VHH binders against EKC/KEOPS complex subunit cgi121 (cgi121). Designs and how they scored, part 142

Target 1, 174 residues: EKC/KEOPS complex subunit cgi121 (cgi121), of Schizosaccharomyces pombe (q9p7j3)
Amino acid sequence: MILPLFPETQVHVFVYENVSNCAAIHEQLISQNPIYDYAFLDAATILYKKQVYSAIIRALEDRRDEQMKTKTIHSEVILSLSPKTEISSAFRQFSMTKKSKNIVVVKIDSKLTEEEEFERLDKLVEGNRVEFSDEELQKLIDFKVLKKNYKLDPSTLENPLASILSSIALRGYS

## First folded at step 16 (VHH)

Design m113 (from qm1 with A101P; framework vhh_6qgx_2)
Fold by ESMFold2-Fast, scan of step 16:
Structure m113 (fold): chain B 174 residues (1-174), chain A 123 residues (1-123)
Amino acid sequence: as target 1 above (174 residues)
Amino acid sequence: QVQLVESGGGLVQAGGSLRLSCAASGFTFSDHAMAWFRRAPGKEREFVAAITYTGSYTFYTDSVKGRFTISRDHAKNTVSLQMNSLRPEDTAVYYCAATYPWDYHTERAYEYWGQGTRVTVSA
């Protein structure tokens, strides 16, 4: 995908359900294996495509402005999903864990073509790839997790999109 | 509540050895990566070494690789830094720190910090 404000930046987003090797992937992330340089998100935390793209755009803006708070653009995407600026909290809230079952994977600035990224990632993830769509994401979300991460009350849970996007764009204004 | 208490600092001659220890309390030690950072006089704090919460992987800044060894003891809730072949440029205050993510080199990723222990290496 091409982002209007970042037309030079290649972005790929993949969704996997019923992943059986999350513990193995987590071990590779802990070891900082360069092959796993992606943002691995727990799908239980993602409700909309726009949620993911808003975090990507925020991360790219922070990189452009030389104000990244993390070492890699992929870690910055994880941080950017959080309404706060605390890195540890953002990873607890949004990154995949060894107990995750469904994941969203983001790749920015790939050195590979989209087809080559599909081939590589399908070998790393033991699960079923599904379409990156609101419909598929809504099958994987955990609303209790979403409510806690964005501090939503019952009135906003019925239509949370605007609140989530505002939290991502306006984090730090508390 | 949360505490990280360093010990083992002191004065040593170049080529000598020193072992720093950090006692952790008030948080789930087994869920956190542990690291050592240092700050030399007039300089900013820099990364020295980190160990994953499983203890399976360690990371070092290039200038200490092969000379320093980080380790952890889950039963005692401690992390240690064995410093061998010390050089005058290793002179600094050494800080113990704890974090949840795997971004070990990023100072601001660390949510808990000790007060530091001073290490002085003379020529």
Scores: ipSAE 0.673, ipTM 0.840, lowest interface PAE 1.3, mean pLDDT 90

Design m114 (from qm1 with A101V; framework vhh_6qgx_2)
Fold by ESMFold2-Fast, scan of step 16:
Structure m114 (fold): chain B 174 residues (1-174), chain A 123 residues (1-123)
Amino acid sequence: as target 1 above (174 residues)
Amino acid sequence: QVQLVESGGGLVQAGGSLRLSCAASGFTFSDHAMAWFRRAPGKEREFVAAITYTGSYTFYTDSVKGRFTISRDHAKNTVSLQMNSLRPEDTAVYYCAATYVWDYHTERAYEYWGQGTRVTVSA
């Protein structure tokens, strides 16, 4: 996929449900295996495609402006989902864990086509690939997690999109 | 609530050894990577060593590889740094730090920090 504000940057987003090997993937992440250079998110934290795109755009803007706070663009995507600027808190809130069951995987600066990245990821992830769509994400979200991460009140929880996007855009100025 | 308390620093002659220890409390030690950073007088803080939350992987800055060994003890909630073949250049305040993130060389990624313990290596 191509983002209008970053047309030279290739972005792919994948969704997997019923993943059985999250502990093995997490082990590869903590060992800093370069094969796993993706943003691995817990799908329990993602409700909308626009939520993911807003975090990607923010990370790309920070990279362009030489304001990244993390070592990799993929870590910056994880940070950018958080309404706060604390790296550790953002990973605790949004990154996959050993206990995750459904994941959203983001790849930035891929030289591969979407199909080639699917072939690569299907070898790393033991789960069922589903469409990156609001409909599929809605099946995987945990509203208790979403409410805590973005500090949503019950009235906002019925239509939280604007609040989530504002939180991502205003990160650091809560 | 959260505390990282360093100990084991002191004065040692070049070629000597010291073992630094860091006692952790107030957070889930088993979920966090642990690291040592140091700051020499008039210098900036630099990464020294890190160990993953599982203890399975360790990372070192080039200047200490082969001389320093990082380890952790989950039963005691401690991380240790065994420093052998010490050099005057190793003189610094050593800080214990904890992170949930696998970005071990990035100081900003560390959420919890100790107050530091001083190591002086004489010629």
Scores: ipSAE 0.673, ipTM 0.834, lowest interface PAE 1.1, mean pLDDT 90

Design m115 (from qm1 with D103E; framework vhh_6qgx_2)
Fold by ESMFold2-Fast, scan of step 16:
Structure m115 (fold): chain B 174 residues (1-174), chain A 123 residues (1-123)
Amino acid sequence: as target 1 above (174 residues)
Amino acid sequence: QVQLVESGGGLVQAGGSLRLSCAASGFTFSDHAMAWFRRAPGKEREFVAAITYTGSYTFYTDSVKGRFTISRDHAKNTVSLQMNSLRPEDTAVYYCAATYAWEYHTERAYEYWGQGTRVTVSA
């Protein structure tokens, strides 16, 4: 995918359901294995494609402006999903856990083609790939998690898109 | 209420050893990585060592590799730093810190901090 404000930046987003090896993946993440340099998100926290793209754009803006708060662009994506500027709580809120079952995986600045990233990730993730679409994401979301992460009132929860996008844009002052 | 309480600091001669301990309470110790940072007079805090929540992986700044050992005891909710072959440049206030993130070298990634314990290494 190509982002209008960052046309030279390659972005790939993958969705996997029914993942059986989340504990093994999590072990690789905490050991900082460079093969796993992706943002591994719990699909229970993601409702819309625009939610993921907004976080990616914010992370890329912070990198461009030399304002990244984390060590890697992928960690910055995780942070950028959170309304708060707290790295630890952002990882707690949005990162996959060893108990996750469905995941969203983001790769930025790949030197591989999308096809090659698919082949690589399919070897790391033991699950079923599904389309990165609002329809597929809405099958995997946990609304209790979404409500807690974005501090949504019942009225906002019925149509949360604008509130979520505003929270991501304003994460610097939550 | 979250608390990290350091102990074990003191005065030691170059070449000596100290063991620092940090007692954690008020959060789920078993799912947080633990780290030690230090601040020398007139300087910013720097990373010293970290240990993953599983205890399986450790990370060290280059200047302490082979001299310092970080460990944790999940039954006691403690993290420890064994400091051997101490040098005058190790003189600093040592801080215990906790994070859920796997961003171990990033000071900003740490959510909970202790008040620090002073280590002075004389020539």
Scores: ipSAE 0.835, ipTM 0.916, lowest interface PAE 0.4, mean pLDDT 91

Design m116 (from qm1 with D103N; framework vhh_6qgx_2)
Fold by ESMFold2-Fast, scan of step 16:
Structure m116 (fold): chain B 174 residues (1-174), chain A 123 residues (1-123)
Amino acid sequence: as target 1 above (174 residues)
Amino acid sequence: QVQLVESGGGLVQAGGSLRLSCAASGFTFSDHAMAWFRRAPGKEREFVAAITYTGSYTFYTDSVKGRFTISRDHAKNTVSLQMNSLRPEDTAVYYCAATYAWNYHTERAYEYWGQGTRVTVSA
């Protein structure tokens, strides 16, 4: 996909369900293996495409303005999903774990086409690729996790989109 | 209730060795990466070494590679820094830190910090 404010930035988002090798992937992430330079998110934390796009846009804005708080753009995406600017907590809240079953994977600045990234990523992830759509994400979300991560009360949980997007946009200012 | 308590600092002559220790409590030690940072007089805090929560991978700043070794003991909830072939430039206050994130070189990524232990290396 092409973002209007960042037309030269290649962005790909992939969704996998029923992933059986999350422990092996996690080991590669903590070792900082460059082959795994993606943002690996737990799908239990993602409800909308706009949630992911808002975090990507915020990370790209922080990189443009030389205000990144983390070492890589993919780490900055993970941080940008959090309503607070605490790196350790953001990883605890949104990154995949050894016990994850469904994941959302973000690639920024890919030199590969989307099809080539699919081929590469399918070799790393042992799961079923599904469409990156609100419909598919809503099958994988854990509302208890979502409520906890964004501090949602019962009155906002029925339609949380605006609250989530505001939390991402206003992180560190509220 | 989180605490990181450093020990083992002191005065040593150039070429000597020291072993720093950090005792962790109040959080799940086994799922956090541990690191050592240092701050020399008049300078900012800099990364020294880190170890993953599994203990399987370690990271070092170039100036200490081959001289310092970071290790951890899950049974004792401790992380250690073995410092060999010490140089006057290693003089600093050494801080123990913990993070859930794999952003080991980034000071801001560390959630929990100790108060530091002083190391002085004489010429």
Scores: ipSAE 0.816, ipTM 0.911, lowest interface PAE 0.6, mean pLDDT 91

Design m117 (from qm1 with D103S; framework vhh_6qgx_2)
Fold by ESMFold2-Fast, scan of step 16:
Structure m117 (fold): chain B 174 residues (1-174), chain A 123 residues (1-123)
Amino acid sequence: as target 1 above (174 residues)
Amino acid sequence: QVQLVESGGGLVQAGGSLRLSCAASGFTFSDHAMAWFRRAPGKEREFVAAITYTGSYTFYTDSVKGRFTISRDHAKNTVSLQMNSLRPEDTAVYYCAATYAWSYHTERAYEYWGQGTRVTVSA
């Protein structure tokens, strides 16, 4: 997948339901195993495709501008989903946990095709792959988690997209 | 209230050993990676060592590999740094820090910090 503002950057996003090996994946992430160099997100935190793309674009802008706060582009995506510039809190809010059931996986700068990345990830993730679409994401979201992460009141929760995108785009600028 | 309380600092001669300890309270210790950073006089804080929340993996800065050992005790909510073969260049204030992220070498990734304990290594 190609982003208009970063046409030479290869981006792939994958969604998995009913993942049974999240504890094993989490162990690989904390050990910093380079095979697992992806952003592994809890699908309970993601409502829209635009939410993920906005975080990816922000991370790529920060890399372009030499303003990254983390050491990898994938960690920067996790940070960029958060309305604050606090790395520890962003990981707590958005990263998969050993208890996660559904995950969103982001790969940036892949030298592999999307099909080759699917084959690779299907060997690492024990779950059912689904389309990266708003329809599928809305089946996996936890609105209590979304409300807490973006500090939404009930009226904002009825129309959360603009608030979420604004939080991602304006992160750290107060 | 989150607290990280360091102890074990002091004065030691080159070639000697010290054991630093850090007692954690006010957060879920078992979910956080723990690290030691140090700041020498006139320098910035630098990474020394980290241990994952499981205790299964450790990370060290090159200058302390083979000399320092980080460990944790889940029952006591403590992390320790065993420092052997100390050198004058190890003189610094040592800080205990905690993070939920797996970005161990990045000072900015740490959410909770102790006040520090002073280590002085004489020639």
Scores: ipSAE 0.810, ipTM 0.907, lowest interface PAE 0.6, mean pLDDT 91

Design m118 (from qm1 with D103T; framework vhh_6qgx_2)
Fold by ESMFold2-Fast, scan of step 16:
Structure m118 (fold): chain B 174 residues (1-174), chain A 123 residues (1-123)
Amino acid sequence: as target 1 above (174 residues)
Amino acid sequence: QVQLVESGGGLVQAGGSLRLSCAASGFTFSDHAMAWFRRAPGKEREFVAAITYTGSYTFYTDSVKGRFTISRDHAKNTVSLQMNSLRPEDTAVYYCAATYAWTYHTERAYEYWGQGTRVTVSA
């Protein structure tokens, strides 16, 4: 996707289902292995493509404005999904865990071609890649997790998109 | 209620050793990375050392590498900092902190903080 406010920024988003090696990936993230410099998200927390892109745009805006609260753009994406600017809580809410089964992986500013990035990630993730689409994401979401993360009541659960996007855009002002 | 309680600070001469301890309660210790930060008078708080939630990896600021060792005891919910070959420049209040995130050098990433323990290294 081309971001209107950041047209020169390369953004790749990958979705994997039935991932068998999340514990191994988590270990690499904890060790800060630079090969794993991606935002690894639990797909149970992501309902829409727009949710992910809103977080990416917010992270890029914070980088542009020299207001990043984390050290990497990928960590800033994880933070930007959260309705509050608390780094530890955002990681607890949205990052993949060793028990995750389905994941969303974001890469920003890749120095590799799209094909090279696909090949690299397919070697790191032992799962089935699926289309990054609302349809596929809606198969992987956990509505109880989504409700807790965005503090949704039953009336907003029927069409939560506007509430989620507002939470991401207004992060830090609430 | 979340608490981090530091102990083991004191006065020591240059070249000496101290062991700091931090007792954690009120949160799931096993899921959090633990770190030590310090603040010298008139300066900002700076990163000293961190240990991952499993204890498998440790991170240090350059000025303490080879002199300080961070460790954790899961059964006691404690994190410790063994400080050897102390220098006057190590004089500071030392703070224990906890985070779920894996961005260890970033003060802002730490959710829980202790009140600090004072270390004074004389020439």
Scores: ipSAE 0.714, ipTM 0.877, lowest interface PAE 1.1, mean pLDDT 90

Design m119 (from qm1 with Y104F; framework vhh_6qgx_2)
Fold by ESMFold2-Fast, scan of step 16:
Structure m119 (fold): chain B 174 residues (1-174), chain A 123 residues (1-123)
Amino acid sequence: as target 1 above (174 residues)
Amino acid sequence: QVQLVESGGGLVQAGGSLRLSCAASGFTFSDHAMAWFRRAPGKEREFVAAITYTGSYTFYTDSVKGRFTISRDHAKNTVSLQMNSLRPEDTAVYYCAATYAWDFHTERAYEYWGQGTRVTVSA
């Protein structure tokens, strides 16, 4: 995937359902194993492709402007999904947990092709890969989690896209 | 509600040892990484050591590696820092901190902080 504002940056997004080894993956993440240098998100928190892309764009903008709050671009993606600039809370809200069942995985600055990243991730993740599409994401979302993370009212919950994107774009400024 | 309370600081001569303790309450201790940071007079706060929520992995700043040991006791909701072979440059206020994230060296990543305990190492 090529982003208009960052045409030199290679971005890949993967979706896995029915993952059985989330506890093992989580152990590798907290150990800082460089093989697991991806943003591992809980799919229960992601409703739209645009939600993920908006967080990636915000993270890349913060890196360009030398305003990253976290150590890695992948941690910055996790932070950028949150409507607030609070790292611990953003990880609690959006990161995969040892109890997660479905995950969204983001890779930025890959030196590998999408197919090569698939081969690598399929060895790390014990689950079923599905298409990164709004249709597949909407099967995995938890609306209670989404409502809580973005503070959605009943009036916005039926069509939350604009509210979510605004929350990501305005993170840390309002 | 959330509290981190440090203890064990004091005055010690170079080459001596101190054990710092931090008692945690008001949050789910078992889900959080715990760390120690320190601030020397006239300097900014710096990372010292961290331990993952499982206790399986520890991280240290280079200057304390081999001299300091971080550990946690889940039953008592405490994290400890055993400081051996203390040097005058270890003189600082030591802070206990907690985070849900695994960005351990980043001060901004820590959500909960104690008020600190003073350690003075004389030459």
Scores: ipSAE 0.817, ipTM 0.911, lowest interface PAE 0.5, mean pLDDT 91

Design m12 (from qm1 with T28D; framework vhh_6qgx_2)
Fold by ESMFold2-Fast, scan of step 16:
Structure m12 (fold): chain B 174 residues (1-174), chain A 123 residues (1-123)
Amino acid sequence: as target 1 above (174 residues)
Amino acid sequence: QVQLVESGGGLVQAGGSLRLSCAASGFDFSDHAMAWFRRAPGKEREFVAAITYTGSYTFYTDSVKGRFTISRDHAKNTVSLQMNSLRPEDTAVYYCAATYAWDYHTERAYEYWGQGTRVTVSA
């Protein structure tokens, strides 16, 4: 995927459903195993492709401007999904857990093609890959989690996308 | 109510040892990474050591590798820092901190903090 503001940056996003080894993956993430240098998100928190891309763009802007709050670009993506500039809370809200069932995996600055990353991730993730599409994401979302994370009320339910994107864009200013 | 309470600080001569302890309450200790940070007089706070929520992995700043050991006791909700071969430059207030994130070296990543315990290493 090519981002208009970052055309030189390789970005790959993968969606896995029915993942059986989340506890093992989580152990590798906390050990900071370089093989697992991806943003592993709980799909229960992601409703739209645009939500993920907005967080990626914000993270890349912060890296370009030398104002990242976290150590890695992938951690910055996790932080950028949150409406608050609070790293611990952002990880609690959006990162995969030992109990996750469906995950969204983001890779930035890959030296591999999308197909090569798939082959690599297929060895790490025990689940079924599905298309990164709004249709597939809407099957995996937990609306109670989404409402809690973005503080959505009934008045925003007709178009939650605008509220979510606004929350990501205004992180640190709200 | 979240609390992190440090103990074990004091005055020690160069080459000596101290063991710091931190008692955690009010949050799920078993799913948080624990760390020690320190602040020397006139300096900003810096990372010293961290341990994952499983206790399986530890991280250290280069200046303390081989001299300090971080450990945790899940049953007692405590994290400790064994400090050996202490040097005058180890003089600082030592803070216990907790985070859900796996961004251990970043001060901003820590959600819960103790009040600190003072360590003075004389020449």
Scores: ipSAE 0.837, ipTM 0.917, lowest interface PAE 0.4, mean pLDDT 91

Design m120 (from qm1 with Y104H; framework vhh_6qgx_2)
Fold by ESMFold2-Fast, scan of step 16:
Structure m120 (fold): chain B 174 residues (1-174), chain A 123 residues (1-123)
Amino acid sequence: as target 1 above (174 residues)
Amino acid sequence: QVQLVESGGGLVQAGGSLRLSCAASGFTFSDHAMAWFRRAPGKEREFVAAITYTGSYTFYTDSVKGRFTISRDHAKNTVSLQMNSLRPEDTAVYYCAATYAWDHHTERAYEYWGQGTRVTVSA
């Protein structure tokens, strides 16, 4: 995928459902195994493609402006999903856990093609790959988690896209 | 309330040993990575060592590798730092810290902090 503001940056996003080895993946993430250098998100927290893209764009802007708060661009994506600039809380809110069942995986600055990354990830993730689409994401979202993470009221939950995107764009600004 | 309480600091001669302990309460200890940071007089706070929530992986700053060992006890909600072959440059206030994130070396990633325990190594 090509981001209009970052046309030279290679971005791939993958969605897996019914993942059985999240505990094993999480162990690799906490060990900082470079093979697992991706942003592993809990799909229960992601409702729209635009939500993920907005966080990626924010992370890339912070890297461009030398304002990253985390060590890696992938950690910065996790932080950028949160309406607050608190690293520990952002990981608790959005990153995959050992109990996750469905995940969204983001790769930035890959040296591999999308097909090659998929082949690589399919060996690491024991689950079913599904299309990165709003339709598929809506099957995996947990609206109680979404409401809590973005502090949405009942009226906003009926059409939360604008509120979510505003929260991501204004993170740390207000 | 969340608390991290350090103990075990003191005065020791170069070449000696000290064991620091940190008792954690008020949060889910078993889900958090634990770390030790230190601040020497007139210097910035720096990373010393970290241990993952499982206890399976440890990280150390180069200057303490082979001399310091970090460990944790889930039953007691305690993280410890065994400091051997102490040097005068290890003189600092040592802080215990906790994070849910796996950016182990990044001070900003740590959510909970203790008040510190002083270690003085005589020249």
Scores: ipSAE 0.780, ipTM 0.892, lowest interface PAE 0.7, mean pLDDT 91

Design m121 (from qm1 with Y104L; framework vhh_6qgx_2)
Fold by ESMFold2-Fast, scan of step 16:
Structure m121 (fold): chain B 174 residues (1-174), chain A 123 residues (1-123)
Amino acid sequence: as target 1 above (174 residues)
Amino acid sequence: QVQLVESGGGLVQAGGSLRLSCAASGFTFSDHAMAWFRRAPGKEREFVAAITYTGSYTFYTDSVKGRFTISRDHAKNTVSLQMNSLRPEDTAVYYCAATYAWDLHTERAYEYWGQGTRVTVSA
């Protein structure tokens, strides 16, 4: 995928459900294995495609402007999902854990085609690929997690899209 | 209340050794990576060493590799830094820090910080 504001940047987003090896993947991430250089998100935290794209765009803007707070673009995506600019909290809120069951995986600046990334990730992730769509994400979301991460009140939780996108776009500007 | 309390700093001659300890409370120690950072007079904080939440992986800045060893004790909720073959350039205030993130070299990634313990290496 190509973003209109970043036409030279290749972006791929993958969704896996019923993943059985999250503990093994997590060990590879904490060891800083470069084969796992992706943003691994817990699908329980993602409700919309626009939520993921907004975080990607914000991370790319921060990289363009030499304002990244983390060392990798993929870590910057994880940070950009958070309404606060606190790296440790953002990872606690949005990154996959050893207990995760469903994950969203983001790859930026891929040297591979989307099909080649699918083949590579299918060897790393023991789960079922599903379409990156709002319909599939709605099956995997945990609304209690979403409410806590974005500080949503009961009235906002019924239609949270605008609040989530505003939190991502305006983080750290208050 | 989250607390990280450092101890073990002091004055030592070049070539000597010190062991720093950091006692953690108020958060789930076993879910957090632990690190040591230092700040020399007139300089910014720099990374020294880190250990993952499992204790399985350790990371060091090049200038301390082979001289310093980081370790953790899950039963006591402590992280330690054994410093051998100390040099005058190691003179700094040493800080204990904790993070849930896996990018361990980035100062900004650390959520909890101790107040620091001073290490002075003379001669």
Scores: ipSAE 0.717, ipTM 0.861, lowest interface PAE 1.0, mean pLDDT 90

Design m122 (from qm1 with Y104M; framework vhh_6qgx_2)
Fold by ESMFold2-Fast, scan of step 16:
Structure m122 (fold): chain B 174 residues (1-174), chain A 123 residues (1-123)
Amino acid sequence: as target 1 above (174 residues)
Amino acid sequence: QVQLVESGGGLVQAGGSLRLSCAASGFTFSDHAMAWFRRAPGKEREFVAAITYTGSYTFYTDSVKGRFTISRDHAKNTVSLQMNSLRPEDTAVYYCAATYAWDMHTERAYEYWGQGTRVTVSA
């Protein structure tokens, strides 16, 4: 994918359902194994493609401006999904856990093509690939988790997208 | 109420040993990575050592590798730092910290902090 403000940056987003090895993947993430240098998100927290892209754009803006708060661009994506600039809380809210069943995986600055990243990830993730689309994401979302993470009020229920995007854009301002 | 309480600091001569302990309460200890940071006189706080929530992996700053050992006890909700072959350069206030993130080297990633315990190493 091409981002208008970052046309030279390679971005790939993958969605897996019915993943059976999340505990093994999580162990590799906490060991900081460089093979697993991706943003591994719990699909229960992601409702829209635009939600993921907004977090990626924010992370890339922070990297461009030398304002990153985390060590890696992929950690910065996880932080950028959160309405607050609290790294630990953002990981608790959005990152995959050993008990996750469906995941969204983001790769930035890949040296591989999208097809090569698919081949690589298919060896790491024991699950079924699905299209990165609003339709597929809506099958995997947990609305209770989404509502809690973004503090959604009754006034925002008719248009959660606008509230979610505003929360990402206003990260760090109470 | 979240608390991290350090103990074990004190005065020691160069070449000596100290064991620091940190008792955790008020959060799910078993889900959090634990770390030690230190602040030397006139310097910024720096990373010393970290241990994953499973206890399977440990990380150290280069200057303490081979001399310091971090460990955790899930039954007691404690993390410890065994400091051997202490040097005057190890003089600092040592802080215990906890994070849910796997970004364990980043001070900003730590959500919970202790008040610190002072270690002074004389020549």
Scores: ipSAE 0.768, ipTM 0.886, lowest interface PAE 0.7, mean pLDDT 90

